# Ledger of designs, part 33: VHH binders against Fructose-bisphosphate aldolase 1 (cfxA)

Target 1, 359 residues: Fructose-bisphosphate aldolase 1 (cfxA), of Cereibacter sphaeroides (Rhodobacter sphaeroides) (p27995)
Amino acid sequence: MALITLRQLLDHAAERLQGYGVPAFNINNMEQGLAILAAARACDAPVIASRGARSYAGDIMLRHIVEALAEMYPQIPICLHQDHGNNEATCLSAIRHGFTSVMMDGSLQADMKTVASYDYNVDITRRVTDAAHWVGASVEGELGVLGSLEKGEAEAEDGSGAEGKLDHSQMLTDPDQAVEFVQATRVDALAIAMGTSHGAYKFSRKPDGEILAMRVIEEIHARLPATHLVMHGSSSVAARLQDLINAHGADMPQTYGVPVEEIERGIRHGVRKVNIDTDCRMALTGQFRKVAMESPKEFDARKFMIPAMKEMEALVRDRFERFGTAGNASKITVIPMDDMAKRYASGALDPAVATAKAA
Below, E stands for the ipSAE of ESMFold2; O stands for the ipSAE of OpenDDE; V2 stands for 0.75 times the mean of E and O plus 0.25 times the DockQ between their complexes.

## First folded at step 16 (VHH; framework vhh_rezetamig_d1)

Design q1 (from n2 with Y55R; at its last look DockQ between E and O 0.61; V2 from the best seeds 0.00; counts 0 for: pae E 4.8 > 2)
Fold by OpenDDE, look of step 16:
Structure q1 (fold): chain B 359 residues (1-359), chain A 121 residues (1-121)
Amino acid sequence: as target 1 above (359 residues)
Amino acid sequence: QLQLQESGPGLVKPSETLSLTCTVSGGSISSRSYYWGWIRQPPGKGLEWIGHIYRSGSTYYNPSLENRVTISVDTSKNQFSLKLSSVTAADTAVYYCARNPEYYEGYFDYRGQGTLVTVSS
């Protein structure tokens, strides 16, 4: 079964009476993949399988994992997505290797550390978008820098993250600029900077509007109602998961993530893709640790991974259900990339910008 | 105030199906924030999670009971139900319906008063 593009999937999500969000889960190994697809099958949910900037198992292995998953679960649309591409070569390489979607993170320079200018971001993202659309692949762009509004700093994930001190103006996507960006680049989805960061240590307290600027999402949605918005760094880092880990040999400091309710709020305001990685990591490793501690004589890796996978599966199902993703896999007929390419070429998928009626 | 109330027969014969219904008041089972489920406590034993269901009908079962358990939801009546087939004496317990704000097993923030179900010929 052909993999689905991000654009098709998110269009479907947006067109439903109650628009839904699609979680994008990172897949680093077979077990994660199996857990995600088991969850997807259980609740009839489409899947975004994301690869981070750095590959744990390598691109070839990941490709084959996803291909295997697609074969095992032919009824489940799977979008294979390259997360945080740093340049044209990375993005195109991903497409060459079967990725149906790529993110060009032009918020940073190619080193994945230096904050890029707006012009740089527009130029490189546009180039990637043009190239990807020629072959029907989808492109996610990013405007603004992911980082903590509290600390004025970004955290790196898989080698991607701004270094140094950041100004709030850099860490919040400008809504007016977002309009210009989407028009100029024609991205299929736009990642928004609104105070989220990668990793488990997003916030020092339960976030409020001062440190999690959901208003930015709402403002951008008002200006770009047809543009699919993406929330990055949107693990919730539930207390339960922290406790699970810490009860079994870890020492994670207390931390806070993005409340699920806020994500749901985002979904009501045009968010169609939600990046979740940390939660899955915590679920997996938490149960792994539990087995290790409770079964000190166990040496079969499968005995560790089975409970770990089960925990991750449960988390994934929860997110599918709460984001409205569940029940939609069976409603989707995958459009081949070649046909998507024709749609792009015709202009049918060009950004619709609401002309602000000059009051 | 949220209230959960179990209803059903207190006596079931061996090999028959145990059927219970939970009626929820003071809240909606159509909420996206909660799972609705069943737990039981056999005499002299700890609490055992049976399973729970989401508003969509998505179910989660205890693996030990999965083949015998069916949980269903009726949003129109604000009810959800438990069926446990092929019961034995081991299924004698106080059964509780419960609300779970989390997806994982064994956690609930509200539960009913419980109803004793005895399996006896």
Scores: ipSAE 0.430, ipTM 0.750, lowest interface PAE 1.3, mean pLDDT 93
Fold by ESMFold2, look of step 16:
Structure q1 (fold): chain B 359 residues (1-359), chain A 121 residues (1-121)
Amino acid sequence: as target 1 above (359 residues)
Amino acid sequence: QLQLQESGPGLVKPSETLSLTCTVSGGSISSRSYYWGWIRQPPGKGLEWIGHIYRSGSTYYNPSLENRVTISVDTSKNQFSLKLSSVTAADTAVYYCARNPEYYEGYFDYRGQGTLVTVSS
């Protein structure tokens, strides 16, 4: 079954009257895949299935898991995406194994910890887009580093993230630089740093900080209306999931996520892909721990995983509904990779910069 | 100001279907921010979540009741409803309609006055 590319999917998301966002869910095992696709069928929603930076299942296993899901759910377009690629070899290996989309994260060096220069980011990202587009695969790039404006400190996503203190300019993407970056690299989607100022310490949040970060997104979108924006580090961390885990034997430090309302605002201003992993992992782990504590004689793995999958499905359905993804799977006809390659070669998918309005 | 008002029969015979309607005023059930749901309180006991529904018709139900419960929404009338089939005396309770900002059971930030439904021969 042909998988959809990220570019086609996000173009479809942008073409709707008010646009919609697509949650990108990490899949590490069969159970996550089944929960996500059950929710997608229930919501008639297209899916981005992501391999995280840690490469738990590996490219070969994940390709076959997703191919099996596509056979079980032929009405659901699935984009197979490699997230936070650390170099071009990682990205090209994923494409070789059947991924229709990759992220080259040139905001960090290959160790995924050291902040890279702008020139490094442009150079490595352009090399990946050149190669990927020859075969029709989509490329996401990143400009800026995830981090808390309030703490001035980096934040990781699935083990990928800078370490230590960051200055303000590293945590907020410069709109002028974003235009230059997209034109130089030809990325299909751009992950931007917005300084996650809606953060872990409520007492330290300032209203102006929230407004400023969102204005960065809005200004980039105004200049690059055809470039799809991506939010990383954007799990909402529902209080229920933290309570569930900690009530059942964990000692997880309190964590505050991005409010769903802020994600919805981002979607109204050009965000088309929203990475969600932490909430899903908490849902699975929380129910697993609950069964383990409440049924100490239970040994059948299915008795742990079935309620875990149900918890994850409930979360995933909500995200499809709130992001406006629901109802769109049946409206999509997948474009084969060979045809996407022809579109890239023709220049039809080249970056576009907003034209000045008529007087 | 948002108000929720329950309506429906206060007496239901065993094995029949309990049916309630909630009329919303001062707000819209088409809001993208909220779920609309039902909770109940049996005499002398705590509150129990029954389920809730989103404007799209997407539902979440209490697993202990899901085989007997149906919640529906009518956006044109700004109403949503509860049907609980095959009732017994254990279903006697004060029933509240309520608004929930979350997809999961939990905090309902607004609720109606409540209506006592008694299941009796």
Scores: ipSAE 0.301, ipTM 0.721, lowest interface PAE 4.8, mean pLDDT 85
ESMFold2 (binder alone), look of step 16: mean pLDDT 86; pTM 0.882

Design q2 (from n1 with D106N; at its last look DockQ between E and O 0.58; V2 from the best seeds 0.00; counts 0 for: pae E 5.2 > 2)
Fold by ESMFold2, look of step 16:
Structure q2 (fold): chain B 359 residues (1-359), chain A 121 residues (1-121)
Amino acid sequence: as target 1 above (359 residues)
Amino acid sequence: QLQLQESGPGLVKPSETLSLTCTVSGGSISSRSYYWGWIRQPPGKGLEWIGHIYRSGSTYYNPSLENRVTISVDTSKNQFSLKLSSVTAADTAVYYCARNPEYYENYFDYRGQGTLVTVSS
């Protein structure tokens, strides 16, 4: 069973009358994969299964987990995506191991902490895109650095991301540069900086459009209507998840994530991929902590993980529903990577820019 | 102004099916922002979440009731409904329809006036 590429999946998302978004969920183990695919089957939703910036299980294990999931759920298209690649070797190694999509994060240098120049970003991203497209794999690039506009600073997630104070220009993607970047690199999807941050400590109050620079999404989409935008740092950090964790042995300060309605607004304006990891980790850890506290005699790991998987499944179902992903798996016929490679070679998938709309 | 109005029989015989409808006005059940749900309060007891439904028909149910409960949505009528099968006297309660901005239970921000359903005969 062929895995779907990110490009095909996001093209499908964009070609629906209203368009939809696809949540991208990190998978670190079998239990997360099972929870995600159970939700996908329940919702008839295609899946982006992501390896995070620093792999826990490694590419080989994740490939085999996803192959097993594809056998268990043959009706569900699965995109295997490597997130936040730090150089071309990392990205090409993932493709070698069967990933159908990679992200080259050239907004940072290879240490994944130092902000890179625009020229560095273009150069390394173009090299990855050229190689990936020869074999049909999709590439996501990033322009701009995540950071909270409220605090003017960033926090690393999973060992990846700028830390410390950032100025305003580093936290927001310049729409003119986005057009130039997409034309130069030919990325299939573009992650943009729009005021979100990694981690659980995102905002001191409920965010709105002024805190999130949603205008960045709208301006870029107007210029690049066929380019699929990606939101990073988009976990909602729901109050229930914070309460669940804190009631069971943690001490996380009150904070607010990105409201789902703001993510839905982004989807209406060209966001097609929404990265979600923090909420999933909080859901799993919260249920694990709850079992530990409420059942102090319990030692069977399955008794901890089953409720954790159920909580994650409920969260994943919600995201499939709210993003409009639900109902679309059965409408997709997967194009194998060999055939995607032919489409790239023909030029049919080359970038499009809205240069004639104003005339 | 959002209003939720419960309707249906107030008396149900044991072993039969309890059936209620909630009519939503001043808002849309097709909203992406909300789940639409049912809660109940048996005499002298606290509120109990029954379940809720999204505009797509996707449901979450209280595990203690899930084998007996069906919640459905009719977006064209701006209505959603509850069916609870095989009722007993323990199902006597005031039933409320409610709006939930979250996918998890018991986080309702609006509810109807409630309707008493008595199971007896």
Scores: ipSAE 0.247, ipTM 0.694, lowest interface PAE 5.2, mean pLDDT 85
Fold by OpenDDE, look of step 16:
Structure q2 (fold): chain B 359 residues (1-359), chain A 121 residues (1-121)
Amino acid sequence: as target 1 above (359 residues)
Amino acid sequence: QLQLQESGPGLVKPSETLSLTCTVSGGSISSRSYYWGWIRQPPGKGLEWIGHIYRSGSTYYNPSLENRVTISVDTSKNQFSLKLSSVTAADTAVYYCARNPEYYENYFDYRGQGTLVTVSS
C-alpha cells in the first residue's frame, strides 16, 4: 500500500475550511506504532510517522514496522518522514528505503552541532529538494536554530542540536529571510525557530510571547500564506504527565512545554505539521512506571506495555482531535510518488509568495 | 463558573434503557479544549468511567460497557446525554457527568453533583 507524501497531506490540511494540523509522532518501536495507528483508526486521522536522526531499532526494523502498520491499517494514510536529515546522503538514503518525506536540517552543518550559514542552508536544502522532487518525495526545510530563548542554548535530540551559546537572532526565524528561503529552495514545508527546543525542559515557566515567539509564525504566514509551517519541539509536557511520572518513582523537575492552545494558534496561522515526541515518551514511561509500582510481582512485559500503549494512544487521540486531524483520513486518496513527481515537474507545486501590501 | 447538572429518572426497570442528560452552564461544550463524559459509582464500589464525547461527536467508551453505551452531544442546548441499554441491578449507581480537559478515562476537572439511578423491578 502506497504511503502518502508530506506535501499531499499538508496540502489537504491547508485546503480544509478551517485548516488543520497534523502531529508528527516519533516511532521507535512496535508499541509506539501500534498506539499511534490505533488512535488514528479511532479518530479517522492521517499519520505522520517520524524517524529521528538516530534510530533506536534501526532503519530496516522501522521500515518494516511502518509497512506492517500500513498493512494492518490500509484505510489510514501514513507519511513516513525522516526527521533532521543532516546531508544529501542521509536524505536520499531515506527515500531509497521507502520514506516519502525528508527533512533537510540545513540550520546546522552535517555534524548536527555547528550552526550553519544561510548560504549553506539554502544550498544543501535546494539540492535535496531538487533530488527528492524528481522522485516525488517531499522536503521539509528549517530556517533558524531551535533553542531556548531563556538559556540561549539548544537541546539535542537524537544527536541533533546546536552546541554552545546562541543569539536570539539565530533562534528566531527571520520572516523576510523565510520568503527568500522558500523561493530559493522550494521546500514543501518550513520548520520555524521560535524559541522551542527539543526535550521536556523547554521553558522554566509558563511561556509567554517573550520566550515562545508565536508572532514569528504569524509574521511568516502573512508573507507566505501558502507555505506549510512546522512547529518543532512542540510537546506540551502537561502537568498531568509530570505528575504521573513523579508519582511513580521518578524525580522530574517541574517544567513547561508548548501549550496546546498556542499550537492551535499556530494552526490558525499556517502551521500544518507539529512535531511531538516528548509527550509520547512521558505517556509511555509514566504508565509503565505506574504498573511497575502497583504490580511489583509482574514480570510479563506485555502487562507493562499494554497500559503504556493505551496511555500513549489517549495522548495521540487528543492531539488528533485538538489539531483538527481527526476525521480526515477517509477524505484522502493517496497520490503515488510518481504522480507527485509529475506535479513537481510541471511547476504546479512551486511556492507562492504573498505580494507585499503597498504601505 | 462552570456547572454541570445531571437530570433523568432515578428508577429504571431491568432490561430497560437508562437515560441521563447533563446540562452545562458557564461554559460551552463546543470548546475544542474539553471532552464531556460520564462516570458512575456503584454502592460500595469505586468510580467507574463510562465514556466521553468530543465536540465533533467522537465518542470514547469503556470497553466493558461499549456495547450498551451511547453518548451524544447537543451543542444547541449545551447538553450531552448518556444511554445505557439492557440495565441490570449491577448498573445501580450514582451517575456523574464530568468535563475532561484531556483524553484520559480517569481524569475530570469538573463534575456534577451526581444522580442516583436505581435499577429495580
Scores: ipSAE 0.561, ipTM 0.809, lowest interface PAE 1.3, mean pLDDT 93
ESMFold2 (binder alone), look of step 16: mean pLDDT 86; pTM 0.874

Design q3 (from q1 with Y107W; at its last look DockQ between E and O 0.75; V2 from the best seeds 0.00; counts 0 for: pae E 4.0 > 2)
Fold by ESMFold2, look of step 16:
Structure q3 (fold): chain B 359 residues (1-359), chain A 121 residues (1-121)
Amino acid sequence: as target 1 above (359 residues)
Amino acid sequence: QLQLQESGPGLVKPSETLSLTCTVSGGSISSRSYYWGWIRQPPGKGLEWIGHIYRSGSTYYNPSLENRVTISVDTSKNQFSLKLSSVTAADTAVYYCARNPEYYEGWFDYRGQGTLVTVSS
């Protein structure tokens, strides 16, 4: 069954009466895929399944896991997305293996550590976008570098992201540049820097709109109302998950992610894709630790993974409900990539810029 | 101001089904921000979470009760309900309906006055 492209899915999300967001969940193994799709079936929600930079499954295995899930759940559209591509080869290899969406992260150089220039970002992202669109695949770009405005620094997550001290101008996307970038690259989705960071240690206090610089989202959406915005580093870091892990052998200091209400605010202003990874990893690890501690003689991997999958499923269902994703899978008819390619070639999907802000 | 009011029979025979309704006023069950749930307090014991439901009908239940519990929502009446099947004397408790800003248990920010349900022949 044909996978849905990111562009089609996010267009659908934007065209709904109230608009909705789609959580993007990393999948590293079958168990995560089963948990995500069980939640999607229960919620009638379309899915973005992401390969992170350090996935041990690789493109081929993940493609086949997702294909099997699509057969098990034929009513659920699935977008297979490669996250944080470091160069053209990484992105094109993913497309070759059946990914319907890739991210070219030109905000960093190929080492995924060194901040890249704007011109570098435009050039490499345009090249990936041109190639992907020839075959109908979607491209997400990134403008700005993820980092905590509170701490003025970034940390890598899963091998991706700048490290060390950053200037505030590096951590917030300039709306004027965002317009120029989208016009130059023709990306389908734009990840913006808005004061979030990768990893479980996002903030030292509960963030509000000023810490997250939600003004950036609102200004960019006013200028680019048809461009789909992406939030990275946006796990909520649920208190339950921190408590679960710490009750069972971890020593994770209290920290805060992006409150779900702020994510919902972003969705109202043009955020259509929300990356969720840290919460999922904590859900799995927390339940695994619980079984290990409560049943020290247990050695059957299924006894660890089944409760882990249930915890992840509960989290995933909440995100589908609160982002407004729930109820939309049955409203979607997947457009094959060959037809998406024709739409790109015709210019029908070219970027648009608002002539004036809304009155 | 938001108000939650429990209603339903105060006496239920063993093996039958306990059924309660919560009527919400001063707020909307269709809110995207909240789950709507049931907790109970048996005599002389602490509060026990039963489960909660989202406006879509999506439910989370206490694993200890999940095979006996059904929670339903009727957004047109701004009401939600609890059914607990196969009751015994151990199910005698004060039952509260409540609002939960989180998908997991233990975070209720509003609750009703409570209604005593006694399971007795």
Scores: ipSAE 0.328, ipTM 0.734, lowest interface PAE 4.0, mean pLDDT 86
Fold by OpenDDE, look of step 16:
Structure q3 (fold): chain B 359 residues (1-359), chain A 121 residues (1-121)
Amino acid sequence: as target 1 above (359 residues)
Amino acid sequence: QLQLQESGPGLVKPSETLSLTCTVSGGSISSRSYYWGWIRQPPGKGLEWIGHIYRSGSTYYNPSLENRVTISVDTSKNQFSLKLSSVTAADTAVYYCARNPEYYEGWFDYRGQGTLVTVSS
């Protein structure tokens, strides 16, 4: 069964009357995959299945997990997405292994630690985009560095994250530069730096406009109304999940994530992809811990995983509903990558940029 | 101010279907921010989550009741309803309709005053 490309999926999301966002969930194991697709089936939602920079189970296993899921749920469009690719080889390897979408994170050098120059980012992202589009695969780019505006630092996810102190100018995507970037690279989606970071410890308080710069999204959307924007590090890290974990043997410091309402705000302003990993981790492990604590004699892993999966499924369904993803799977007819390649070649998918109104 | 009010028969015969309606005022069930659901408290027992529904019609049920429970929503009337089939004496309880800001069971920020439903011949 043919997997859907990111570009097709996000185009669909953008073309709806009230445009919707698609959560991109990381899949590291079978249970996560099953939970996500169960949720997708329950609410008729398309799926972005993301792999981080580092693989837990390996590329082969993950590929087969997703293939199995596609077979089990033939009615659900699934986009297999490589998150935070660090170079051309990584991105192309993913495509070779069945990924329909890749992210080239040119905000960092290939070491996934050093902040890259704009020119570096443009060059490497363009190369990946050109290559991917030849075969119909979608490309997400990133402009700006993900990091906490409070701390002036980035958090690493799966080995990807800037090291050292960061300037605010590095952690906020420049809207004017975004226009140039999209034109130069022709990416299908653009990840925006706006103060979000990976992990559970995004903010020290409920975020406001000073530490979560949603204005950046709005400004970029105004300039690039046809460009699909992506929110990274956008788990909400709900208090309930923190409590679930801490009530059952953990000692997680109090923290704050991206409010769902702010994500919804983003969706109203061109956000079409929302990366969520931490919330799923917390749901899964929180319920797992609960079972462990309440059933100290239990030794069957299935007895732990079934409730854990159910918890994650509930979270995933919530995000599908809140982001407007629900109800859209059945509306999508997957376009094969070869046909997408033809569309790219024709120029039909080239970026459209709003002409700056002469002040 | 948000208000939830349960309505329906207070007496149901065994094997019949319990039917309740919740009327919401001072807020819209079409909001994207909330789930609308039912909980009950049998005499001498704790609160039990029955299920809830999202504005889209997506439902979440307690697994123990899933086969007997149907929750529906009517956005035009700003109402949602509960049907519980094949009732027994064990289903005698005070039933509450509630609003949940979260997707998970057992949490609510508003609820009705409750209505006693007795299952008896």
Scores: ipSAE 0.423, ipTM 0.747, lowest interface PAE 1.3, mean pLDDT 93
ESMFold2 (binder alone), look of step 16: mean pLDDT 86; pTM 0.880

Design q4 (from q1 with S56T; at its last look DockQ between E and O 0.69; V2 from the best seeds 0.00; counts 0 for: pae E 3.4 > 2)
Fold by ESMFold2, look of step 16:
Structure q4 (fold): chain B 359 residues (1-359), chain A 121 residues (1-121)
Amino acid sequence: as target 1 above (359 residues)
Amino acid sequence: QLQLQESGPGLVKPSETLSLTCTVSGGSISSRSYYWGWIRQPPGKGLEWIGHIYRTGSTYYNPSLENRVTISVDTSKNQFSLKLSSVTAADTAVYYCARNPEYYEGYFDYRGQGTLVTVSS
């Protein structure tokens, strides 16, 4: 089956009776892809397969891995998404290689470390949307910088993210700016800053709605009910994964991710895409470590990776169920990119904002 | 107040199927936040996770039992059930139904009083 665009997938997610969210999983290797698609088949769930800013396999290999997965799982719509693009060249190169969706992260300068101005973000993101929409590709933008409200700081992981201390205005998306940003850039999806952080070490205690400033999501959705919101840094960092890793040769300090219940709250209020990477990597690493420690004479890589894939599959199935993604793959008919391009050109996909009655 | 109540035969013959039902009151099995599951404690041994089910019918089973276990949910009756086939004396245990906020084993936050099931001729 042809790859689905992010815009079509998230429109479908928003049109369901109660709406649903779609987890976006980074794929770094064949094993992650197989685990994700096995879960998707079991749940009848559409998939967002993401390439992070730090590419492990490279665009060509990842495109072919996803093509192979689409052949193995023809009933499952797959959106191939480039995450955290640092400039327009990166985003356009991904589209050239067959990605149906890109993110332009203009919240940071091209070094992916230095916080960028609002005007910079608008300008570079608009340039990407102009080019991408010409060919029907979807664009995600970001307004605000990821960082922990508890710690007042951020840390980079996977080659992307601000580092060091941030103030609150840098870590929370301003709803007034969100409206202006969407109108100015025409992004298909908007990643918002709400107090989440990248990486495995997110919080010193279990966060709740106060720590995550979940009111930001609710306020933005009230203002932009037709704009699809994206949560970044949203791995839960399940206690099982930390215990699995530490029981088998690691010494990771205890930390907490975003509770799944808070992600579900976000989905009820307009979050449609939820980025998940850390949990998946911990699941694989934990089972790999377990085999290595329990079977010290084992040398066959498959004996390490099969249990790792099963651990990841169990996690991915849970996310498809809790986010409401399950049951929706069979309800989707993929719209070709050429037809999406026509929709953009007609103005049918132009931004919409909730406004007061006209005077 | 949430209550979980096990019901079913307390005596099962070897090679037959153990069948239990859990009735939930003071809460809803249709909750999006929880899995509903079964654990057991054989005499003189620790607790063993059997499996659990989500409101949609999605299941996770203990790999050591998965070829013999079926867990099902009936949201209209606010009940879920356990069937364990081909039982032997090793399956004699106190069986508990339980609620789990996580998809993985070992995180149950509520359980029933338990019911002893004895496998014997």
Scores: ipSAE 0.412, ipTM 0.787, lowest interface PAE 3.4, mean pLDDT 86
Fold by OpenDDE, look of step 16:
Structure q4 (fold): chain B 359 residues (1-359), chain A 121 residues (1-121)
Amino acid sequence: as target 1 above (359 residues)
Amino acid sequence: QLQLQESGPGLVKPSETLSLTCTVSGGSISSRSYYWGWIRQPPGKGLEWIGHIYRTGSTYYNPSLENRVTISVDTSKNQFSLKLSSVTAADTAVYYCARNPEYYEGYFDYRGQGTLVTVSS
């Protein structure tokens, strides 16, 4: 079965009466993939399978994992997405290897550390978008730098993250600039900087509007109502998962993530993709640790992984349900990439920008 | 104020199906924020999670009971129900319907008063 593009999936999400969000889960191994698709089957949800900037198992293995999953679950649309591409070569390589969607992170230079200029971001993102659209692949762009408003710093994920001190102006997407960016690049989705960061240690307290700027999403949505917005670093890092981990041999400091309620708020304001990785890591490893501690004589890896997968599956199902993703897989007929390419070529998928009513 | 109330027969014969209904008032089971489920406490034993259901009909069951348990939801009546098939004396317990704000088992923020169900010939 053909993999679905990000654009088709997010269009579907946006066109529903209440709109819904699609979580993008990172897949690094077979077990994660199985857990995610088990959850997807259980609640009839489409899937975004995301690969980070660095691959744990390699591109070939990941591709084959996803292909296997697609074969095992033919009724579930799967979008294979390259997260945080750093240049044209990376993005195009992903497409060559069967990815139906790529993110060009032009908020950073190719080193994935240096903050890039706006012009740099526009230029490289546009090039990738043009190339991807020729073959029907979707492109996510990023405007603004992911980072903590509290610390003025970014956290790296898979080698991608700004180094040094950041100004708040760099860490919050400018709504007016977002309009220009989408028009110039024609991205299919736009990642928003709003104070989220990668990893488990996003906030030092339960976030409020000062450190999680959901207003930025709302403002951008008002200007770009037809543009799919993406929330990065949006694991919730639930206390329960922290406790699970710490009760079983870990020493994870108290931390806070993005409340699920805030994500739901985002979804009501144009968010259609929600990146979640840390929560899945915590679920998997937390339960793994539990087994290790409670069964000290166990040496069969399967005995560890089965409970771990079950825990991750439960988390994934929860997100599908809470974000409205559940119940939608069966409603989608996958459009081949070649047909998507024709749609792009016709201009049918060009961004629509609302003219700001002069206040 | 949220209230949950269990209803159903207090006596069930062995091999028959236990059926209970939970009526929710002061809140909607159509909320996106909660799961609705069942727990039980056998005499002299601790609480056992049976399962719960989301508003969409997605169910989560205790693996030990999965083959015998069916939970359903009726949003129009603001009710959800439990069916436990092939009951034995081991299924004698006080049964509680409960609300769970989390997806994982073993947690609830509200529950009913409970209803004793005895399995006896």
Scores: ipSAE 0.453, ipTM 0.760, lowest interface PAE 1.2, mean pLDDT 93
ESMFold2 (binder alone), look of step 16: mean pLDDT 86; pTM 0.881

